# Miniprotein binders against q9zu90: the designs that were tried, part 28

Target 1, 292 residues: q9zu90
Amino acid sequence: MKTELEEEEEEEWRSVHEVLLIVLPYLHSLFELLSMIRVSRSLRDAIRDETALWTKLVIEPPLSSRLTDDILSEFSSKSAGKLKTLILRQCLMVTNKGLRRVVDANPLITKIIVPGCSGLTPEGIMECVESLSKNNHKLETLHINGVNGFTKQHLSALYTYLSSEGTIDLEVCPKCDEVRMIPSCSRESCNQKQRKCRGCWLCIPRCAECAVCLVGSDTESQEAACGNDDVLCLECWLVLPKCRFCNKPYCTNHSSRRHEIAITDAASRPSFECEACYYRAGTNPYEVDYQI

## First folded at step 11 (miniprotein)

Design s7
Fold by ESMFold2-Fast, scan of step 11:
Structure s7 (fold): chain B 292 residues (1-292), chain A 100 residues (1-100)
Amino acid sequence: as target 1 above (292 residues)
Amino acid sequence: TDQERINDYMQEANELQDEGNYELAVLYFFLAIFISREHNDKTMVAQIYNRLATLFSQMGNHELAIWWYRFALDVATELGDQETIQDVRDELERIKSQHE
């Protein structure tokens, strides 16, 4: 027989634990998880003790720039070998050895998503995927866009290591014959077997924001502030925030390049200065004398 | 409705934060953000980020507070939410002044 106090303590813990279990599946990033761990010892202990939580590891900006092989190894160890999904976005310091260490410790991995991890090589990825195939748990998803140097031979070999339903985000471009990411197109005319837009970003002009093809009218193409001659469809251009000086928007992926402009009046809309205008402009662009 | 659920979670989170129950406050803020993200309610997302930043600031974790304020500022700037932009900038200036 438990006392009234013991029953109240168990009831309170069940309430906290019940809400935590609802929250855990919806945490998007390691930053969100780390924020929760820093709230209290009780939350830290509950999160640490819930091994199912550690079946998915997601690291994305701004944390990506600080992720070393050793830090990655520490976080993956929390999974006790049960990690199933590994997502590393723009983790430039992660090496082949760092990724291999995680894979060797977690033989149940079914998803590897490492876009923009330029510290990785095709050979490193091949070794990791091959290692996983030896454990009779074939990889289902491999996203390696931004890892340079994959050949047709690499791609062919990778499919032998993946499950029969496995997907890779790289394909052979039908226009340039190189291994590239080829975006899907949601344009209505393309969805009706048109497929005129089958090709990589270098061969087919596409909206930097939504990836619709821009074949046809030149009026559909608007300049983006992103550089590299990136363009936007009119629909995306209309809704994205624009540089105060050149009226060009950044796509969402390059929004961190915005130089925020101080708001002097509540009636003024918030705006930014794109990188090109920032470096072109002299000191204090607001006090430029327009009359000579 | 989902909007009523968001409002209920936000009210509960704010009351818990005022009571110093940061554990449950954080959990209820995340419940509110999941529904807000599902419906692409960026206005509510920016508000929740701002509240999370305030919570970490109250706990004395200025590093995490600055990061959540920055996320709130980015979303509020996209939306043209002058009130949230000003509130976040004031808090960032306060933290910067104290840290210096």
Scores: ipSAE 0.207, ipTM 0.709, lowest interface PAE 3.4, mean pLDDT 78

Design s70
Fold by ESMFold2-Fast, scan of step 11:
Structure s70 (fold): chain B 292 residues (1-292), chain A 100 residues (1-100)
Amino acid sequence: as target 1 above (292 residues)
Amino acid sequence: TDQEEINDLMQEANEEQDEGNYELAVLMFFLAIFISREHNDKTMVAQIYNRLATLFSQMGNHELAIWWYRFALDVATELGDQETIQDVRDELERIKSQHE
């Protein structure tokens, strides 16, 4: 191995190394590691030499936009072939070749989670998963939602390469027969008979926040501010903060689209404007259509 | 107490920064962040992110400073902390105006 945690500098004592060892287990993101690497050469070298922290590589927004195949290869190399979990969220620049290089260098990978990585293709994913299986290893988790073009044939082949209890976040929608992400429903009635609400987001109306199905006469859907006719269950609608002007809430995934109102009551929590209300405010509210 | 521990770490980080020990200053700020996260003190997390961004800016690393200011802004916005939001926006505008 490259590093022993208790290795001491005989001639030169550095308290920074002791604090670093305390900090390393609590780093939540690759960005935090990158921030530390950029402080000094000594800190960069110490982090590079500590292979144990690199068994899980997580890259998510906003860092996702900066991740190239070369950067990905460099970071995965720090694990010295012991990377077990690879999570890349919305990494648009990562290509099939980049992912394959990581997989070939890290034969112990058990989890590949690459949602929204639209630079990847079904063929590239297939090659990576097959490569791992040939090394007498089986993937346990494969999340590929947002990689377009998977067919039923791809799914069948992928399951031959996964462990017997392996999971893929794509399946064949029983309603439209297309390969889609099918969300689970936490509604108690659906746990007993899931057939009525088994379907993709295009086939079954679901709460944008909790994915509970919104089918049946007793179910009232509430409009969300998210757009694309997104709806919410009543329970989620009641809890989520609402737009000052249209009274529609964003789901948590779209909360960053809120526009804060410039003037707020000092005693109350700041309210927000949804994007539709914010941009609509730029048009003349007194404009009259004189069509005759 | 947790708040006393966080305050001690922040004070120590400032002292290390004043002495030019940027490595220790950064690490102490990270320790303060971790303790604040464990206690779900998002207000303190946003303030420490803002302080880290300022430190990176002072070190001449404006790219990292901008990212940490953005993280501070995200947390402050979630909390509705208008004072921190305004402070961070002012700092981001200052850095962008100075460095395109």
Scores: ipSAE 0.040, ipTM 0.549, lowest interface PAE 5.3, mean pLDDT 76

Design s71
Fold by ESMFold2-Fast, scan of step 11:
Structure s71 (fold): chain B 292 residues (1-292), chain A 100 residues (1-100)
Amino acid sequence: as target 1 above (292 residues)
Amino acid sequence: TDQERIKEYMKEAKELQKEGNYELAVLMFFLAIFISREHNDKTMVAQIYNRLATLFSQMGNHELAIWWYRFALDVATELGDQETIQDVRDELERIKSQHE
């Protein structure tokens, strides 16, 4: 507890196990957990033996790209069949067989959240959800955006396997009639039942950073450095760091594409160059600004 | 206050790290991270990521050290924290040069 922790003295922190119990509820990611496991055998054993930790398994970048079916199986086995929530973000190496192995070993799963896991297929997801529906507990939450190929028929069948209160993050886009993720919009003018911005990312222009719709106002649409016609609302554009040459920002999801450059001003602030400017101007971006 | 607790955990963690008590050092750094996140203190978060990376490097776990340095660099770059950026870049170059 935070309140108890603030009153603790160094003497009471002599026990690694006591401090660990305070820390565990606040860990954000599996990467943090894995880092702690690598510190010592006693810490590894204490974490391994705390089964409540393993009722929720979260794997997200940067670990996502390294997650194989075997590694996933190893981690899920620590839950002793009690895993309830599985969150895998952008885990490209995970296959239908890998996911099925976790589901078969953990019949109490109520949430599967696998956004951007392009190694999975609709058929694989269907088999996993159907398998869970045959157990005592039916799936309550299924987030599968970024798994390609879902049809209306798949969507209808999935709802027969979910609990009566179950939700799926895919629905039929009213604009293109394809199965898509339809984002919510926080724009004040859209807080109405008959929203004009109800549609998928391909049908409705939205801010790449905050997902607010950009319908009906071209001036609110600022070009991002991300490419693919990605755009930003003015508020996000104003806050995000910008390329020194074209003044376009990357959204947070594409920030890794920045080309860092030498400090250029008296404030000693780091600078970056976007991909397009980098390949256009070469490796010395300040050369073009020096020309007289 | 929470700000005083963050500084206390950071001091405790650094002292424990010097003593070779990596278990408690890591736990103290995580306590500092949690409070820093609640206050949206990204500057402190970047510094703690850098400290964790250094700790894993000292333990010989260079793969984890590189990941934590990358996290620190990402946050510090967003904030324009030149001191942390330079520290991280120096350590990343040191690890890469020693690795082959």
Scores: ipSAE 0.195, ipTM 0.697, lowest interface PAE 3.4, mean pLDDT 78

Design s72
Fold by ESMFold2-Fast, scan of step 11:
Structure s72 (fold): chain B 292 residues (1-292), chain A 100 residues (1-100)
Amino acid sequence: as target 1 above (292 residues)
Amino acid sequence: TDQERINDYMQEANELQDEGNYELAVLMFFLAIFISREHNDPEMVAEIYARLAELFAQMGNHELAIWWYRFALDVATELGDQETIQDVRDELERIKSQHE
């Protein structure tokens, strides 16, 4: 026998659960999932019990900096072996052991996308991909740019473990003969299959935003506020928001480095202050530190 | 239309939030976000992000409120939506000054 109050709570829970089932397929990020888990114990328990939720796990900034092997293992365990897509962007604390634990628990993985996860090594990636191949399961997508140290021998071995249509975001640079990410170029001369710009970011100067090559007698490049030696093509430079003080833009990947500025004039465009200008503004040019 | 569906979910979410039914309110806001993304309506996405942030602040989850306001601010800044930028900044300052 249930009390009337318990019956009313169950009716509300059924309504919540019905809507949750509609929402679950559209969740894209761990942040959205964590937001739901933090609303109530009921949502937390429903999410824990729904294995289909965990067929795709996406962790990206700002959560990336907080992801440990233990947290990753805990979330992947909820998939009950059904995880198919693993996306970890800039997860610096994730190690080979952490990734291997996920792979061993989830033999159905078809996509591993771990860009900028510098805590991983080629040997760790090789072990994970090899482990998946032992189950007659072939990985379809492997994105490992930002994992350092891959050799040509590693690439050859990886392709034996991938599906025939499988893709890896690293290849051998024809200029430096190192394993690198080789960007696509939309420049007209390259689109005519002349491929003058085939090479990595270190061998070929490229726009930091769109990756168009800046090869040729004349370049349409402008200095960016992004890291050292970053340049932008004129088209990207014109479109991107600019620092109010130096008039240099950040590429989209570095947009989080902008310091927002309030706009008082309604006719003004939104503006920001780049890191260099921000830190210089905090320094009084009339204060001199003569300590040796 | 997609716009009518978004408006319906937003109205339901607001009513549920007023009733203190945060579970369903959050879910309705997420449904509105998903349709707004498919409809390619970034202005509405920014508005819904700010409404989610307000809901989490009301629940006492200031960390999540700050995260959703930051996402709303990013989208509003790309759109040049001065009204939303100012509103979100004011809300962020209020939360940060009161809660750490």
Scores: ipSAE 0.096, ipTM 0.615, lowest interface PAE 4.6, mean pLDDT 76

Design s73
Fold by ESMFold2-Fast, scan of step 11:
Structure s73 (fold): chain B 292 residues (1-292), chain A 100 residues (1-100)
Amino acid sequence: as target 1 above (292 residues)
Amino acid sequence: TDQERINDYMQEANELQDEGNYELAVLMFFLAIFISREHNDKTMVARIYLELAKLFYEMGNHELAIWWYRFALDVATELGDQETIQDVRDELERIKSQHE
């Protein structure tokens, strides 16, 4: 009897519904959620019924490239008007109309985070934020880096629509006077004097990986394989995997540009070829008009 | 230990998959992923992504399987995990040969 009761309790613990409740808080992305929904109708129905999941909508690569306005509208409808956080990373197909439909259906939104959504425009963002402010519910967080064309006038107007503690990830660069994302610097010495290293990525040399400023020292910067004169601080350079041929690493944002090297037997170290070395091998200055 | 818990969830997931219980199999793989993430064991995360890709392919969801293979390849490439990289490539070649 004892062993049978213990087995019954173990089977009850393994019930799909019980395990699902343990799993749900740890899902990192909508892609993970969609993967679970596609396993079975029962799992789909159980997830649909958990309204807490639909107060935060997060869409990231690889789903980002396929997210249309219609798909976005379908997902946001699951929130039943209770969506509070909308995160769309690199969703190139989403338009102003698509974003506006979500905002109009979800008046409780406090966070809009749409980095790299180049299909959006300043005018579209302005209309969405203004619409939310009219419902006496102030937006707290607006991240719009990668949406092109914001002006100082746009920023001034946006701050009138946000809560008093509201934040926007675009600022007027104090060095070039353009509206840009100004990265945070982790140097303790810079934190004491905020203006010393404040500037956009184009005005201040920074580590491509950690964004620490590299002003004032030639020995602090190491070349990255990323191109565009990207550099890394020594600390980041030491830990990042390096090209076998030129010994330059990619930052994590450009890691997809690595060309894997076929390995005979197991190698203990990371092994790849950067884009520049890969294509350099394909062009030989001795191929053209070079006679022995 | 957490490593023992990861191994237990992985074994249980594989057994459930063999039995055709895809619901619990997927959930067990995700539990293994969460513990692996808490310990910053990216090598294990990439390995589990590979197992999820195989599971979704077996279920007939080929598009979703391909995306999980891509996640596994991306993570394994970042780590220089040649064994996982090769295993992903072998699975993708197997899929290609079956369709052609």
Scores: ipSAE 0.227, ipTM 0.732, lowest interface PAE 3.0, mean pLDDT 78

Design s74
Fold by ESMFold2-Fast, scan of step 11:
Structure s74 (fold): chain B 292 residues (1-292), chain A 100 residues (1-100)
Amino acid sequence: as target 1 above (292 residues)
Amino acid sequence: TDQERINDYMQEANELQDEGNYELAVLMFFLAIFISREHNDKTMVAQIYNRLATLFSQMGNHELAIWWYRFALDVATELGDQELIQKVREALERIKEKLE
């Protein structure tokens, strides 16, 4: 026998399910999906049972550091072979074997975006893309910046496996002749010709935030807190939040390195301390003590 | 307009959260955030992240609350929103105390 409370619960679940179907196509990340499933059992069950949800799998920091091949396989299995877009950002533990398992289980993949996944190799990527090309669903997007060792021969072969309008985020740098990511420059004087600033991050100094080139007599560059001699254009430097002690900002990609400064009073403004200032005042971060 | 839709979803979400209807509240917040992201409205995105964090905190899911508060803090810091930065930092400190 159904109670009044159980009947109210069923009506609520129908309303929730209808709105959920509107929300699902717009979820950007696995974190958003995980947040939804932890709201209630009914949302968890509805999300679990909706295979269309799993046509896109996105794993970004901070989840990236915890993603193993086994966890990746478990998540991709929810797509029941219908996964179309795979985005793994900075997933250092994912191996060639792990990626291959996903590709073999999901022959409809049209987008592979794996920036900073340094556990992958050119050979592994080539095998995955070749495997997908054997189906009549050619890959449309391949982003592999941060995977080391690609050659010109790899790049040429990859384009034979992609659709005719397919894109790869690696090019042959015209300055060093190596296969690199070459960022576009939004600087007005560069938009049509690009002859002065066409090159990789190692050949051309660029703003760490917006990628505008920092070549030329009228270009001002400011030090970033990011390290490795990273610099910012004046416009980005002015708007980014700055370290209280050295007045250098992090670019958005390195904002997680900020050390929060405690709020002491309502009159005190909240702020942060960069890694360099933090470690200059404290213990050496590279000192690793192991028990023997 | 899109701004009117964002405001309507935010109002609905806040009322639902206050009533303890977390399922519909989270769905309304996600509808608001999708429109806000399309318009690059970082101010609204930061406010929604903060509201999602308080929602998960109220449900006792401290791990998810911490992550959403951190996302809110990052955007609020970029915007220089001192009021939101203060609120988020105080909320994080309260959760830290409860986690033992």
Scores: ipSAE 0.161, ipTM 0.677, lowest interface PAE 3.8, mean pLDDT 78

Design s75
Fold by ESMFold2-Fast, scan of step 11:
Parts: C-alpha cells; structure tokens; sequence
Structure s75 (fold): chain B 292 residues (1-292), chain A 100 residues (1-100)
C-alpha cells in the first residue's frame, strides 16, 4: 500500500532513470561519470550498478592537465576492480604512485595507454607492468610515448611481462639506436616494405601535424610556431590557423599556446598571436593569462 | 534543428535547476553538450561547462565547480570568447575568496 506522495516520488525517479539511460552511452570520460555521481545518491547508485561503464577509463585534454593522483584514485575506485582499459592522454600531474594505485586496485587491466604523461618514469611503468603480470592478466597494449628515459633493457624486460601478442608503441630507432616512438608515414609514395623513411622524430624530418616524412624537398617543409625547429608539410600548413603577426601556425597539440586576440569587430573571426610574437611585442602576459 | 534541440535542453536544464531538481538539470546539460560536440560547436560546449560549474557551486560542491570553470576557461580561451573568459574568471575569483 503506497501513498499518493510515494507514487509521485517513484514516477519522478523513473523519469530521471529514463533520461539517464539516454545519457549513459554518450559519457566518454570518467570525469563526466564522477560529476553525475556527485549530484545525488540515487544517480550514484544507478551508475554504480551499471558495471559495463567501469571497464574503461579515458581522460583526454582539456581534462588531462587537471587530473591529480587523488582524482585518478577516486575515478578508478568506481571500477570495483573491473577496469580493463586505462587511457590517460597528456596527464602531466599523474605520478608513478598514482598509476600504481590504479594498477594494484584493478588486476584485470589489459591496456595501458599513457601518451605524454611526462610525470611517469620507466621505473614506475616497469613496476606497474610487473605487478599486473604477477596477478591475473598480462598486458596486451602498452602505449608510453612521451615517458622519458626508456632503455633497450627496459623494452626487453617489458616484452617478458606482456602477452605473446602484446604491443608497445616504443621501438629501437634503426637510425640512432635509441628507444623512441617510430611514427607511421601516411605518404602514398612511401613503401612500407622498403622502410626508407623509418626513424624517430629526431632522425627523420616529419610534419608535426600529420607525421608524413619531409625528405628530399625544401618546398614540403614549412616552419611551425611550436618552436624546437618543428616543421609542417604544405598541406597541413595551409589549413591550420596562423599567427596574425608572423603567419606561422601551431600544430593541434600546441594550440593551447595561442594568445587569443580580443575581437574588436563582432563580424571578424577570432585571431591569435604566437608565444614568440607575444613576448617580442613586450605585452604583459599576466594581462591575458588567468592565474588562480 | 540541432541548435533548437540544444536550446530546448538548455532551457529545460535552467528550469529544473530553479526547481532544485539538480539530477535532471545535469542530465539535460549533458545532452546539450553531446549535441554541441557532434555539431562542432565548441563555443556552446564552453558555455555549457560554465553553466554546469554554476550548478555544482549552487549544490555546494565547490571542488567540481572549480574543475568545470577551469575547463570552460580553457575552451573559451582557445576560442577567444572574451565574454565567457571574463565570466569564468569572475566566478573563480569569487570561489577562491570564499574558500581560502
């Protein structure tokens, strides 16, 4: 026997549940899930009970720069040990301790994809992979480009902890004999069997945006605003937004370095100033950048 | 149109927020974000992030509010959206002053 008030509350919760089922397939980050969990206990319980949501954790820019070890630990705790795929792109604040806490709590992990997580070290990665190997499952995928200091000995040891068909995105560069990421070339003229352009970013000049090799022609190489002698192919240079003052574009990975110029005419498209032009002009950077 | 659907979800989210129904309000904001991402409207995404941050602040969850404000600021800065940048900076300063 239910009262009219109790029936009204049940129907309101059913409406919430119906909308939640529409929303759930489109949640692509665990931060979005955490935000919903913090709204109410009933949403928290409904989301917690959907175990399929907790097998994959993905953190990508712009969220990645804000991810701390504590936040990562809170996210992974929701997986109840069922996490299988961990993707952290450019999470600069995540440390070896933070990653290890996730791995120890989730022994079923088969994929670790942590590109650009420069707070991690080879020692930390080795400890995580070894720990997983001793528990329930060997890794199938390990992407660690952007983690500095891996040696050939590290690479050899990592393959002993991965599954027999396991893949690592670091290789020994055939030109410099160092452990590096070797990007694939999408240029139609490159023959994969010949491996003519096979080498790391330091040995083979490549477009910073699309990674096509830039060998044998000066006309194919255009200067980027990214610094470090980064270059772009003509095709990428033509389509990327350019600095108003020097006409050099940033690649997509360095677009956060743009100093947006205030729109003085509402009909005009937004424009930007690169770091070099910004500082050369003597502009006070604190007038543009927000500091908390 | 997709823009009409975004506007409808935003209006419903604001009404639900005023009623204190934060559960449905958050869900409506997320539906608006998904369509904005699919249609390639990052300016709307930044605006919705700002609205989500305000909602979490009203709920008393100031840590999540700061997080969403920072994401709104990052996207708005990349787009050169001066109005959203200023709004977000003002709210972050307010929260910082109250919780230090």
Amino acid sequence: as target 1 above (292 residues)
Amino acid sequence: TDQERINDYMQEANELQDEGNYELAVLMFFLAIFISRETGDPEMVAQIYNRLATLFSQMGNHELAIWWYRFALDVATELGDQETIQDVRDELERIKSQHE
Scores: ipSAE 0.124, ipTM 0.635, lowest interface PAE 4.2, mean pLDDT 77

Design s76
Fold by ESMFold2-Fast, scan of step 11:
Structure s76 (fold): chain B 292 residues (1-292), chain A 100 residues (1-100)
Amino acid sequence: as target 1 above (292 residues)
Amino acid sequence: TDQERINDYMQEANELQDEGNYELAVLMFFLAIFISRELGDRTMVAQIYNRLATLFSQMGNHELAIWWYRFALDVATELGDQETIQDVRDELERIKSQHE
């Protein structure tokens, strides 16, 4: 039999726990989860004990740049072998050994999503997927775009380890015959005309922001401030912030390259200077390029 | 309405923070974030990020405060919210000065 004080403490605990259960499914990132863990011991313990949270491990920027194999191992250990989904976005420090440690500790993994993890190799991925296939829990999803060096042989072998409905985000480009990521295109005409724009980023000109194809319509493409002669569709160009001097926008992936222009007047519009204009300002390009 | 729910959660979070109940304050701020994200109200998201950063700073967790201020700054910069940009920059300079 519990005392009246113990019942009051239990009611307070249940109140916090009830709100926490509502919050937890809507957390977008591991950073949000880690922020809650550092508020109090009660929240830390409740989060640690909620195993359903640890069946999915998601590491995204800004934590990605700091994620080492040891930190990854510590986080994955909280799942107590029950991890089902592993998402690591742009985790450049994670190695084949680090990924293998997680996979060996969590044989129930059905989804591996490691885009932009350039520290990984095809051989490391192959070893992890092979290890998982031995446990009768075949992978359903494997996203490995940004891991360099996959061959057609690797791709063929990977499909033998995946479930019958399993998906890989790499495929053979029909135009260059290399193993590449082939973006989807939301253009209405492409859906109705047998996807004539099927090809990798090197074979098909696409909007840097939304990946819509720009095949057969030069009037719809606009120059981006991004390198590599990147272009944008008109719809994306219209909504993206533009350089004050050249009127070219960065796509979202290159927005960190903006040189912010200090605005002290509240009536002035927010603006930035792209890298090209920033460097030109130091040399006065109009004096260099214009002869009078 | 959903906007009234956001305002209610924000008010409750502020009152809980003033009372030193950081656990429930954080949870109320997250509930407000979820509704704001679902509505696409990015201005409100930036404001809540700024409030969370202030809360972590008040708790003495300056590392988390800096991260939440950076998230607020990113969203406010994209929206052109000069008032929020300036507020966040002032707080980041304050934290930097205290740690030198």
Scores: ipSAE 0.131, ipTM 0.652, lowest interface PAE 4.1, mean pLDDT 78

Design s77
Fold by ESMFold2-Fast, scan of step 11:
Structure s77 (fold): chain B 292 residues (1-292), chain A 100 residues (1-100)
Amino acid sequence: as target 1 above (292 residues)
Amino acid sequence: TDQERINDYMQEANELIDEGNYELAVLMFFLAIFISREHNDKTMVAQIYNRLATLFSQMGNHELAIWWYRFALDVATELGDQEMIQDVRDLLERIKSQHE
């Protein structure tokens, strides 16, 4: 009893669902998924019903700053207990309780990647990993750089809970004996397994952009706008956009800290003001009076 | 070629927009994004982000449009593309003024 128009609408719906199956594996972030969910009710329902999509949950900036424990719980519930990979980058509002709720609801998790989630503590991470170890599916990957306070004892205990092939992105720094993230160096001389540049970011100066070590006389370093005494190799410094006032660039990871400057006159160069210049009284050229 | 595939998806998306089939148009833009990302073609990625943002605006989803314009602006800024930076800023200001 279908009209030609109704048949055309049904074919259109079927086509949308077929393309979804192609698109879903290539989504990079939860925001891309959320964008698709908000297109229409029908697309939202189709995505909700694809449980394979929910085996991996990825939350990255700019969405990270908006992620609360409740929102995290809601999204992880879509996995129906089948979540295997949890990636939360720079999610400052997520707490130990929030992470624990996800872990308890998803016992099949094999990867927890929570870099820069400073709302988490070592005790919270330990409880989550211990909980997962009580299941048949032990954790395979744990990235916890940016969670402060891990000790050597924490690290030893974590390895007992992980699979035999399990990896943690924190190590004991051979120079300062603290638990730190130790970056790999892509410099050719370091590829010969030399230990000269093996150390944390505080013990070994490294390019904030490409992570090459800057310990040799043949290396040149330039100040980054990122703060924390961050430096860049000359090659990275030359190509990165620079602050209009101090000529220091942000690395790509800190590019969101740029205060964009509207250029009314035509300019062929990027234009922004770094945070330090933006907040300095008396150095901003737009200020008429810089004296109290 | 991959460039021909990107162009085909972009053309298909525009035709679907004209027909009012926004769901499939969004999916076509995502297919174009995936190929552009594989080739690290940041210029094309920024252009597609901008088109996707405009589509979300046309659909009445102004919050999503603002976010996708911001993504386009981030990539354009990395490229130093002053023309694209200004175009995206103008679009962002317009949508914010009308809807926020």
Scores: ipSAE 0.114, ipTM 0.627, lowest interface PAE 4.2, mean pLDDT 78

Design s78
Fold by ESMFold2-Fast, scan of step 11:
Structure s78 (fold): chain B 292 residues (1-292), chain A 100 residues (1-100)
Amino acid sequence: as target 1 above (292 residues)
Amino acid sequence: TDQERANDYLQEANEYQDEGNYELAVLMFFLAIFISREHNDKTMVAQIYNRLATLFSQMGNHELAIWWYRFALDVATELGDQETIQDVRDELERIKSQHE
């Protein structure tokens, strides 16, 4: 026998479980998933029990700095071998051994996207991709920019393990002949005229925000607050928030470096202080004239 | 339109939150976020991040509330939305003062 309340709940037009299945494919990060798990025990249990949830694992900043091999292994184990997409952005603590454990447990992986995971090596990546190729499922996407030391020999071997239409985000730079990430250029003249503005970030000046080439645009490039001589195209520079003292903006990837400034005038535009100005000023930036 | 659908989900999420149905509130907020991200509607995204932060604060999860407020602050700063920036800063200070 069911209570009146139990019968009413069974007749709901929206069930938590049904909505959860709609939401799952659109989750971008582990942080979003962890937020859902903390709402209720029943939602946590439903998420734990849904294998479809665990076909894609995404870990991005700020959680990237907390991801250890053990935590990664725990999360990947919930996929019960069904993980298809692994995205780890800037996960500095993840090692070759940690990645290998995930790959060995999940033979159906078709996408490995590990940009900025500097704890990984070419040898570790090679072992993981080779292991997956033995399962006859072929890797479709391999993004390994920020993993140092890949050679042309590594790149050639990796393509033998990928599907025929498989993509790697590293190429041989036509300018320096080193294995580098070569960003796509959205500039119409580069694409349609088949211009070879092709080159890595060290050979071709590019906008830190949109990656458009800045070759031949000496008056167009503007300094970014990001450091490392990063520059922006004029269009990106105009729309990005700027440091109150040096007037240089951070690109979106470095926006976390902004030191928020207390607003003393309610009509003032939003403002921040970049790291360089913050550390240079020391005691009181508001009383230092950075213009003169 | 997709914008109307995002607004509908946001409205539904707010109603569930006000009723204390945090499960459906969170799920509706995420549906609204997904549509808003597809259309690069940063104003809507900032608003939803702010509401998620208040939801976690109401549930007593102050650590998650702080992180969602920080995400809302990042987007509001990018947009130049002074009113949202100030509202978020006030809420962050409130949470900090209640737990010290």
Scores: ipSAE 0.252, ipTM 0.735, lowest interface PAE 2.9, mean pLDDT 78

